# Ledger of designs, part 15: VHH binders against F-box associated domain-containing protein sdz-33 (sdz-33)

Target 1, 300 residues: F-box associated domain-containing protein sdz-33 (sdz-33), of Caenorhabditis elegans (q9u232)
Amino acid sequence: MATVPFPILCLPDFVLQKSLKLMGVVEHLCLSILSKNIKQLIATLKGYPKCFSFKFVPFTSLTVVGERFKHFSFRFDIDESSQNANLRSYTDEGTYITLTVPGFTVKHWIEHVAYVLCRNNSIKLVLWEPNIDEVYEIVKDMRTVEVVIVSSEIQSCHLLKLFPSLRYLGVYKAPISAQILTYNLLHLEVKTKVTLNDILISNCSNFSISGNDVSDKELNFFMRSWIKGSNPRLTKFYIRNSLRVRDPYLETVLFQNIDYIETHKKIYWRTFEISRPDGTKADVMWDPLYNSYFNMTVQH

## First folded at step 4 (VHH)

Design t14 (framework vhh_etentamig_d1)
Fold by ESMFold2-Fast, scan of step 4:
Structure t14 (fold): chain B 300 residues (1-300), chain A 123 residues (1-123)
Amino acid sequence: as target 1 above (300 residues)
Amino acid sequence: EVQLLESGGGLVQPGGSLRLSCAASGFTFSSYEMSWVRQAPGKGPEWVSGISYSGGSTYYADSVKGRFTISRDNSKNTLYLQMNSLRAEDTAVYYCARESDYVWGSYEDFDYRGQGTLVTVSS
């Protein structure tokens, strides 16, 4: 069944606006394809309490993400010969509603959904296959690409050339390359193996790694190197550990030959301060009970 | 630079109440969605509650819905969590967290976390 009431198209403008304010995001999207007037009215509604962001994935899918823990998932059915696409909106029960507009391609749907639901001009791309050129052709004229997540190896120089506004890069399944590590990114997230040398050559501001076995001896070396001026752009270094694998972080090993001050000591976390000769300070924190993370944050 | 300082934790009896506070500095607090995340002994981190930048929308995990209330005071750069009807399973370190500008829907969605405040519910 349709999620929109067709008689709404015959209502006076003030009643129509009041009715639209009682409907959800999916109903607004469905209704927007039925009338140019309604599409415009929905786009001019000032009372949307949610901020939306778009994610495009290499499979025929699009995710619209609202405020925390609210999201809407869409999938495309593409006709290979015409490139025309139907949009499927999924329910919590795993069923879907199909939206059809004659002549609409994937690009037309992304533009329409962005116009109706998204006020953010940034797009997050998720690439599980080396289809970067195909995705670029879809998004190049509509939005700024600031976030890219990759699960396959792609040419680092090509990525930077296509997305010069790139600020966040996530590498989830592909091996990390020196070309990626040396980029001047705001945020680099890596879920594959990282070595001490990889950490030392990184030029990103915020470096997050997960599922990696970085020893407390290697972290000591890194911190001593940071004190001597390595990683000058670093503002945050974060490690997420597997909860069942990590040996405990040892204070005596982590801070060997480092002057430090303990600022907080609790059962679930310990916080320390280290300093460069120029007075720049950093906070070092981990949870001593579970060793689930290691965090280093540079002050000012 | 960015700092989040939690307070208000302690030892309470089952059925008791606590109010947690988080003082934020080093960023424009009113421009960010904020969350409370907890980590119980022997378990991974669990998202508890979230609030929009304006305070107009609030979200809760099913385990705390109806018992906890999240709120914020943008003029004081402070986030709050009112915890009522506390249970033994609410025992955890509670962290104040800033939503990520770039990543959605994962444990690493938080750009910054505070140092945490311990809540122990025991008879």
Scores: ipSAE 0.000, ipTM 0.161, lowest interface PAE 10.7, mean pLDDT 73

Design t15 (framework vhh_etentamig_d1)
Fold by ESMFold2-Fast, scan of step 4:
Structure t15 (fold): chain B 300 residues (1-300), chain A 124 residues (1-124)
Amino acid sequence: as target 1 above (300 residues)
Amino acid sequence: EVQLLESGGGLVQPGGSLRLSCAASGFTFSSYEMSWVRQAPGKGPEWVSGISYSGGSTYYADSVKGRFTISRDNSKNTLYLQMNSLRAEDTAVYYCARDDLSYEWFDSEGMDVRGQGTLVTVSS
């Protein structure tokens, strides 16, 4: 077990609550396993409110994200024969403490941490392996809002069926499918190859692409299509091209047959405003010296 | 003071085998998960394999499953990668890396410590 001061368990509730507000996440977790009453009191504090990230393979781990990107990282020490798990909290020096509860599995710990620390059951998953069904059994009672795929074997149809609450999807090593592209995501981040047609059929609000070399002609076609009503849900479109290709974006090609207003001009970026016939405006910012980035933001 | 030193790379024919080693110093090796990451000429880094602090769990990228075996000897502070059935596509500089406790450790830039690397060339 975790070692904590026994006398704290005997404090009146209002004194205990004030003491708990001064403690950190590790102390909260240590105390939460000692008493059901203290677990409930800590849960009312909900002091770590923004985001929880669970990475299940290759190393089963949990990251709690607090205010101003403060992170607390945990590892699971799993007994494969019994599936019992201990929670390990690491310091920057590589030392750790171990929290043990008899009979707790990874699922029990994730539910416990979410209950004690989270304001809701939302999580981010990072998937390395095609064992998505095993991962799903662990997190099925939580709201999975973010998934990052780093395995080429994960089937997009199965993923979307298992996680209907999905709002953010990162696809780093898997081929992108039409089903993923047309799904109602808030954010799609892709580090694999995409075509102009993939961009045009996308139904996400924020589309981020990296590791691709998209031509001026393709971006011109996309912008002209957007002006004509394509990608109606789009609020932001970002491309970071491969750093191995350092050709400049050509303004004359990029904005050919597009009516625009130049709003900002600097050495490392240019910004043009484009408009739809209905009055909807977008700001387009790009790197005029190299094809390193292209960013389009739709105004409210 | 924290150091990782890779060795064992070289020229090998397709279908051949190589064993890479990584000597760790300056930290408690047995307390960290370790990984192998490779970078092919002109391409970005690719995570290859990972091993738990105890050696009880091992993980592999889809491209190397069934061909590569990661292992460690905590008494010698050494990480190994046994590479069998090598292909031309395995040609890369191989780096060992200490897991940075982050959520995106497949990105070699996300690792808190990475060695200088060892070159593996697979050609006839």
Scores: ipSAE 0.006, ipTM 0.287, lowest interface PAE 9.7, mean pLDDT 75

Design t16 (framework vhh_etentamig_d1)
Fold by ESMFold2-Fast, scan of step 4:
Structure t16 (fold): chain B 300 residues (1-300), chain A 120 residues (1-120)
Amino acid sequence: as target 1 above (300 residues)
Amino acid sequence: EVQLLESGGGLVQPGGSLRLSCAASGFTFDDYAMSWVRQAPGKGPEWVSGISWNSGSIYYADSVKGRFTISRDNSKNTLYLQMNSLRAEDTAVYYCAKDIEYFEGLYDYRGQGTLVTVSS
């Protein structure tokens, strides 16, 4: 045998598996770094739930959300000169343990955490800086399925080029572009200005809008357009209104020249059914008292 | 960072009452809908109740209608669940959830949970 330091772990595999089942997250993360055999054994354990979401907030934090409401929160301490990073693992009491591995960057930690805690290689990104190329280099070996844009400087066409598997997009501060609107997203969430035309050209399945002044006349036009075949991929359309600047929606305006059936009536919501000529139906619901929301859900 | 801290769970007898609280921080509480979700031993998660940002829209699961009351105090960044006429089947860990855009099943930032046990 080569002259090396005494092996740190030399237990038989069946003993190692029993020992590993008694250890916590921090210990699993540490031991996986020290031994390839341990890393592979941890992958076979049933103790960690399937990851519901693997969320990366660039350069700042990482959250792993599993089944049964388990979650693990991490922060990065980055050395700007070397780009080496230490990982802080937070406990339920708000304290943390710092993990250090010589040469580990943020990318190394994300890959290691994903392997140990989450078998789903899907990642959600939150982008608040125009650092998309730097972020891409960190997560390029993962499947980026969700992005939230909180910076006005992020270029939508470049984002779509880098993340072709993107299915969920939030746009909170950046202007919404036709490139984003026409992309085949599963879910598009917008908290910046949108127009009726933006809604009509959208190609997403679930479209949610917040803080916008969409009128009952515009919603009537949209619904009549949907009945005629617009937005064929749409399954849900949601608007949250600002009460201080929004006039109440009027039923007579919302459904002008639309055949509808009222299916449910409550003080704080009403539900109506509208139909396409082919028999496709949608449920329309809004808050008639405060006009706080408008929701349209396509049946099927 | 969004943080949600649940409290108020405990052991109660059938027919008893309990009030849960959720202290929120790290986001503009007044701008978001909030929900309570529970998970009973051996079962999947069950949505219990939801409340809009202004308390104008309130929804309950059929299993708790007439017994539970959801409320919020935006001045204190706190969500509440008043539970009355508790039954053995209400035994669960209760979680506070920030609902992004009121989509069912879309939970962003839930807390540690608080255990409610109903037994005699």
Scores: ipSAE 0.000, ipTM 0.147, lowest interface PAE 14.8, mean pLDDT 75

Design t2 (framework vhh_etentamig_d1)
Fold by ESMFold2-Fast, scan of step 4:
Structure t2 (fold): chain B 300 residues (1-300), chain A 123 residues (1-123)
Amino acid sequence: as target 1 above (300 residues)
Amino acid sequence: EVQLLESGGGLVQPGGSLRLSCAASGFTFSDYYMSWVRQAPGKGPEWVSGISGSGGYTYYADSVKGRFTISRDNSKNTLYLQMNSLRAEDTAVYYCAKDLEYFDWLLEGFDYRGQGTLVTVSS
């Protein structure tokens, strides 16, 4: 016997919940637009993977990406005159389905998608040359913003005031200010110019630097400063430098006037241990083939 | 603890082939996008290829498209890169990366997670 369409909206909540659990993301988004009751039921049924990125790029679209399911990719088609937006939901085949609701702006869609798919999660903002004040107006009433990645110049005092719960910050084009460096971030990632003084005044727990040419003498000075008690919150320090010619004397320069122990020696990496007078230890790893990275992890 | 271990690199002549492997542990492998990133002497890191958690979507840098094939075996928690028609310019240390999508690479860049495997293509 052939099956006929079942009137899902007429089902008891218990049966409706079972039916909704078998449906996909597009169906959940569509049905939640049509019924407040269904929207609330979807929000209580199951946790979708946490939304980790809302991406604002230098074009009129915004991308929303799920943490576990990268195929949950969404973009917006924005009408410049009205600011009304249609949502594109991408399928497994790389095609998309367009969702249209009269009067919906980008903010309405972000709130709807976040409610249905991300609910009660912190969000990550990735900003490529957008106006931060415009982005703030979109997200300010939503969820706690704990992660921000910026590719453009941003006033550090302004950024920290807009996002006081900020734990993770990535900076890829803008200069780094003392206010950002001294702020008690969990993770700071930098792909812009950094000096030894910037490293020494940093108050973050995990500091990742890439695209910089920090010298071996500067790294030696940093390590000697750390041994003397600098950077007390630091748990991990990572530098990826531009690839340099292999230097057989790198160890001599890096560990000058430092008591160290080599713990591991492999083709692709070497590991050394350094200690503070109080017995606190750190593991230092570096790339012996390309001299391309330095990684320091503090033991607890 | 998340662990990634790359293998399969070596010395090969131009036009040759190699298959790289990345053994993953400490996380639910099938839930995460995986990528291959390489770094050649005198250059910054370059994103090479990526694959969705299900294996349904694959992406390639223009420099390797048509020559390299990314794949995964979720039952073995292993990521692969089949490299054909190798060129001297493919000489690099190859790293696998957890949760690094091509679009994320354009905005966020690479974060190193494993020790890498060296591929050398002779001139």
Scores: ipSAE 0.012, ipTM 0.200, lowest interface PAE 8.6, mean pLDDT 72

Design t3 (framework vhh_etentamig_d1)
Fold by ESMFold2-Fast, scan of step 4:
Structure t3 (fold): chain B 300 residues (1-300), chain A 124 residues (1-124)
Amino acid sequence: as target 1 above (300 residues)
Amino acid sequence: EVQLLESGGGLVQPGGSLRLSCAASGFTFSSYEMSWVRQAPGKGPEWVSGISWSGGSTYYADSVKGRFTISRDNSKNTLYLQMNSLRAEDTAVYYCAKEGIYDFLSEEYYFDYRGQGTLVTVSS
């Protein structure tokens, strides 16, 4: 709940810092709005390497992302007339606690959360509506490193123009364009339809595809193309197939006209090594029983 | 590693009930939204139901609204799906899935389901 022990505000800094280290994110946020001194002390405890993800419209929310997939989700109650916002978090009992600061907008809360909890000012955006200019005004003082597109109306080229430091892009519900594919991203995640040609023209380092059905013949063509020098920036290629139980890929088809060696054999996976003429090697593995994934990792 | 283990499926008559369970390990279960996804023979995955990290918000596909109830026990790292008034069309392999921040209409694209699933057959 929103009940904070008042006596904690009277403790010496040394004792207070020890107490704060034993508290959770919600308690830190509650305390940070009560005192400027407490806010500064909590900021010194920064434990999050990545600040948060922000979703705007139809439901505006903020998720603080920590290590090992730990996260805390908050929603905003926005006053339409003033655009003042309250930060709300749900409890396990089906109730919620509300954090209120007079005059705070969504932008003020994002800045406050980043200052109090995050080691850096990096942000992940989850874009649900095509109002990207409005979102930009809220986050323009943050370092936007990740964007996830969940609306088919959002123009990806506009995002690249607004966020030139963007290195991680997810396209979950939008057409994939040649402009996105050829951009020098560190990581591209696609949940929509992609073709073999889309894969071949991609210029990203880590390419993750989900919900696609790529044949063993198409993967053979891709691997042979990679051996000949295609996708020079590629370090990891991952496909999660939409069908989990189906005929497994045939080793003889996957590696037709490819020199390969088997490096590991387990019941649920097998690992093979392929090489470029220049000596660059890659590990290839897939789920031989359920054909649920295909993974290719370039060795360094 | 992320591990999800579904159980509770079986053969049931139309109008019957089943309760599915999913035991999760390898990640901080209480920090993630969870979903149930099903896959009928010859079809792609269909999102069925979702629940927030705290259990305070639940969402359902139109085809199951009023019949299915999703719930979770964060102390046991377990997700549940109570299925009532079952129909032949509910016949599918049911998977436990981890999801992030996503729009309801597009949630099928965000799921990370790595469990074996549990088969539910509704037949007379």
Scores: ipSAE 0.000, ipTM 0.148, lowest interface PAE 13.1, mean pLDDT 73

Design t4 (framework vhh_etentamig_d1)
Fold by ESMFold2-Fast, scan of step 4:
Structure t4 (fold): chain B 300 residues (1-300), chain A 123 residues (1-123)
Amino acid sequence: as target 1 above (300 residues)
Amino acid sequence: EVQLLESGGGLVQPGGSLRLSCAASGFTFSSYDMSWVRQAPGKGPEWVSGISYSGDSTYYADSVKGRFTISRDNSKNTLYLQMNSLRAEDTAVYYCAREDLGEFWSGYYEDYRGQGTLVTVSS
């Protein structure tokens, strides 16, 4: 079990805050459940990294990730009859302490952890095969779910209905639906296979693709379509490839039937400018030696 | 210093088996989901398998499901991939990867990848 110092509630506020600053996260979680006053004091401390990411791998686990990969791992021991839960907080050595509060459910613990460790109301969710409805019931009162990353296929209409404030979506392993592609997102990141048609119907502002094999012929078609007015909300289109993974893009293929200007040429990248008839310009850049990326940024 | 060191690759005949290991250091291994990713000569990277930080959940690509088994030993900071019924199409450099739990906008599936170990399946 976690060691609690001498009766901390008996200390003057100044000394109490200094003492809390010297304690670790497990001590802060333990002490915050004993007193609402201490919970409020801990929440005012500036020692914790910004916690913005909650990863659920089913309901029984939660990973909270802050800046610089600082992380906190939790598991829940759920009593099936009452739905009361005990929290296991894992240490850096892989051991854990168990916290018990009568009447606490998984939702109570997540709210408590978020209050203690996260200063901002903005939450990033990483969903790894959990039941989305049950995750929604846990986070619905947290108000600011702006980012969702999914590793599995989720019914697109259901996802958008549950998170109407969604700005940022990542899809890692599941096929992507037309409803998600056409949704008005600020950023869409896809780490699964994407077709030319998927790119053409996308309505997001920033479209990032990883691990795909989009050809130079397909990129040429996309650029010609963009010049004709496709993807009007697009501000950035990015493809990340591994080094030496695919044949190098050929300039003659990429820009076939496109009027373009080469603005910069270096060994590891080239930059070109293309334009719409209305004067809107975009910068196209890729790595010609290793073909590790393709980037298109619309000028404003 | 985050470091992932893969081992266990080599030459094997079709139908054979190999066990890959990945020794992790420089981070709290037991707090990260881990994956195996492979890259065949002249082809793009292919995600092979993933395992939750606790070891309770495992996931497989359709191409390897039923033949490969991912596991981990958090006490030894080691990730494993047991590969059975190997096929010529499994020939690739296999990478141990730490799942990207940080910057969403990085454009990477994993936030760290090891140096890789070569697996060659030949007649």
Scores: ipSAE 0.006, ipTM 0.205, lowest interface PAE 10.0, mean pLDDT 72

Design t5 (framework vhh_etentamig_d1)
Fold by ESMFold2-Fast, scan of step 4:
Structure t5 (fold): chain B 300 residues (1-300), chain A 124 residues (1-124)
Amino acid sequence: as target 1 above (300 residues)
Amino acid sequence: EVQLLESGGGLVQPGGSLRLSCAASGFTFSEYAMSWVRQAPGKGPEWVSGISYSGGSTYYADSVKGRFTISRDNSKNTLYLQMNSLRAEDTAVYYCARDSEEYLFGEYDAFDIRGQGTLVTVSS
């Protein structure tokens, strides 16, 4: 049980370490609750893949994402009266084990799972509902909230005030506002409708757009505007067009009235270079078959 | 020239099976992790399954786990998706995708090339 000490706590460290290597995620989560020494031993095992994302969907789920789509999925069962939460840990077979600790709330579980499975303290917060104030009370004591994904109607000014350390913002199901577009983000990812004007006023460093249909004429206008000094903080601009098959972009349209050269910088696809009058250069590449993506990266 | 060409889609009854293939050319197939992504009519893209460079590790969306099997043949530059126990909700265009980048958001938006797709229709 997680609430009662096991005899395993009496084993010598090297025997315990070998035993822990043979255990799964549920056992590691359960045992790490019992003892600080066991928590530390689990941390030294280096048995878990690198964690690139710790994803919290408030009050419903928790996902730890590692290399190549490896993930650990959990769901919360909350007692409405006490706000105590049980954690369901899912196995590779799709079955689950329920973990129970007296007095544990959703916040306690988030902190515990992050410690055991993902040593980086940066969290990715996914907001499905406009409950941002309630969510803030849970995560405000976490070391960093660097990534937020908005899947609901949330006021931009309020979001930015609550998370001043925000560097990465995803807008998946909310209208994009001028306040977000002009904010000094490191990375802005948008899956909602954007216009050419939205792109031109953006002040983020890395701008990723998905689910839009952007024409070669619109990209030409953007590139010509960038050459003239628009988007001064931009380091990477990425578009993933909708999955519909369409005519390939025409090189002559993309680079109309632009001086460009082919650079052969990649082994597996064509790359092109454009330049500002001040000597700043950018690499350009796109999907040659279906226009499924367009990428522009500013050289450093 | 970088290309991904899907095949094997078609009409199948609920409970039936289909095997999708993706022929890759123009890049060193064995150096890339690969994925299958689907898009149902009127819905957004959904990541279905992924496989490591060597084929030693496989990953599945909860909606298909236990029913679908991803595999690859690096000698033939081909990716496969074996689809068993098909349901009406599996109806979609299935896309082969190259997964070459680690990504902060941990989902299908990171793919850098996709094929033209193959349509799977599950109905009676």
Scores: ipSAE 0.000, ipTM 0.195, lowest interface PAE 11.8, mean pLDDT 74

Design t6 (framework vhh_etentamig_d1)
Fold by ESMFold2-Fast, scan of step 4:
Structure t6 (fold): chain B 300 residues (1-300), chain A 122 residues (1-122)
Amino acid sequence: as target 1 above (300 residues)
Amino acid sequence: EVQLLESGGGLVQPGGSLRLSCAASGFTFSSYEMSWVRQAPGKGPEWVSGIYGSGGSTYYADSVKGRFTISRDNSKNTLYLQMNSLRAEDTAVYYCARGDEYWLPEYGFDYRGQGTLVTVSS
């Protein structure tokens, strides 16, 4: 077991705060378990990202993800008899330091790490195969859960009931249900198969789709439906097409029976403006050469 | 500028072994989850294996579990895939991929290399 030298805890607050700003995440975690005062000082430090993400892959692991995809990997060593957990923090060298606090469970560690490293009051959960009920029991008394990403099959009504403050939902492997699609989300991100009907019934403000083979004919139908008033909450609709899509979208198919104005033209992208009868406008941009993306943004 | 450069592919007989390498540059390698993704002729991409930034957690597709081993050397900014007991169905272009902010073992990556061809045939 490695710990930070004890004499550093005796420094005056202004010197300690200055010294803490020069230390890394592992050192901050080590110091934060030794003193309530130091824990509070670390939590107030400038320079930490406003928002952190916590990943459960499964519940015995935790990844803290900051700005620019910088992250720190943590694992839990759980004593089966007591359910007490030690936190294993990995260094840039690929070695690790084990942090031990008597009586700490996985929940205590997640609360501690969130408090020390995350200044935002919201928490992001990325779930791969864990039981959603088990995760809920861990996080229910913590900060507001506004972002959930799931990769496994979910029961939509149960998920929405457990996380009433949910604003962002990512669905990466599980089939998407009508209950999720019709819910008033700020952002819905889907990496699983969706149909034109799924798009048309969606009630989210920002809808991102990845890995789907959506045709230019289907996008034409969607845009014509939007012009007629479908998807009234929509602010942004984005498709990142899969590596399996080979042919570029055809302008003549995308905008068949649609009145549009071309606003910008570049060799690798084009922007068109479409309008509703009520004057609401949207910008449509896509990759005309490789069909790698389609983006529609409603103007305000 | 993010760069990923794969090497180590080639022709191997069934039952043979190969070790793939991926040299990374232009970003803090240890801060990212890394994956191997393959694409067989006429098929879509298939996620093969993933590893957390520290090297502490590894994940495998069921098709390769027990045969392939993913590892990394953060001091050399290099990702590895040790492939044992190779089968004809392992024939594919293998890509090194960098995980995005929302990385999950099969889906979340933002950059990939040019790939290295692995052909398993008699």
Scores: ipSAE 0.011, ipTM 0.282, lowest interface PAE 9.6, mean pLDDT 74

Design t7 (framework vhh_etentamig_d1)
Fold by ESMFold2-Fast, scan of step 4:
Structure t7 (fold): chain B 300 residues (1-300), chain A 121 residues (1-121)
Amino acid sequence: as target 1 above (300 residues)
Amino acid sequence: EVQLLESGGGLVQPGGSLRLSCAASGFTFSDYEMSWVRQAPGKGPEWVSGISSSGGYTYYADSVKGRFTISRDNSKNTLYLQMNSLRAEDTAVYYCAKDYSEWFGELYDYRGQGTLVTVSS
């Protein structure tokens, strides 16, 4: 239940705006369901993030995550049968407020929250369970889905068919398919097993891989392939490898048959430049002590 | 063209201090929240600290709270991390990042080349 008294609705706009600036996000959400005028006024206030992340766990539970740096995170547990939504804080697990709006579905709550706190037409989805069809039915006519994080097994062709505007994809607990790899994503983040062939066929601009053991010979092959024109859309490639015994001649394996220039050198860290025949350059950075990471950034 | 350039890393003994800097260009620095993220040898990235666009709000991972201080100078487009009471466990490459969300794993919008901090004798 909202804790703000009704008399606030009768204040002149300049007094009302000053009063609203003294309130937090929970109070703003509570007031936004009581008055069309206040809903519009709150939506124009500065200080709220322009984009929000929506997490579906399960589909009837909406988690809204704002910018952590603004200390703004909360969760709605939505029960459509009672038409209640319970608002909870990530930082104060012991408190909750019950909001009741007759006729409101999960879809209405997403629309309302997005409008009040964020006028952005894009949403970010996190799928903890393979309930993509149910999530799609909720969002299909509301907002453009540009970011999806998959923490469960989902059919790749189905995902791309449902969300054709997808720019960012995170794959944390699902096998990666050729359909995902060859799609022209802006950013692909993978925490599952990938092969050298998977890397070579990828068509994303920014490729981040973690939890994999790609060998130095495989990274050498990838760099030589990139020099010959593979991965033409690639702007950044990052991979974290498992710890291994330091090889004092690792540099000779990693850059075998590659013309390179060392641009920065420290005992525990180095950076190198490699080039394509057309003059395109890339900066390569890795940890020679532990072989724990490899980072390649293509220059503009 | 978004560019982030970290500096200030080095070798330091346990209990020592270091100050990291991040020079930002190619975007309106004062409009964005900034973070420090680190990656230790053989581990995934760990969010360390964040600061609001105005500098009015700061946030820290429990592992560094009370020892590290994040700050920014919007007139110089520069982000800072003051690191005190350094431990061997703080050994990592430190990156500054424009948009980072720990709630969805290791999501980054932009990050720089990084600066290496080694804490050992």
Scores: ipSAE 0.000, ipTM 0.190, lowest interface PAE 10.6, mean pLDDT 72

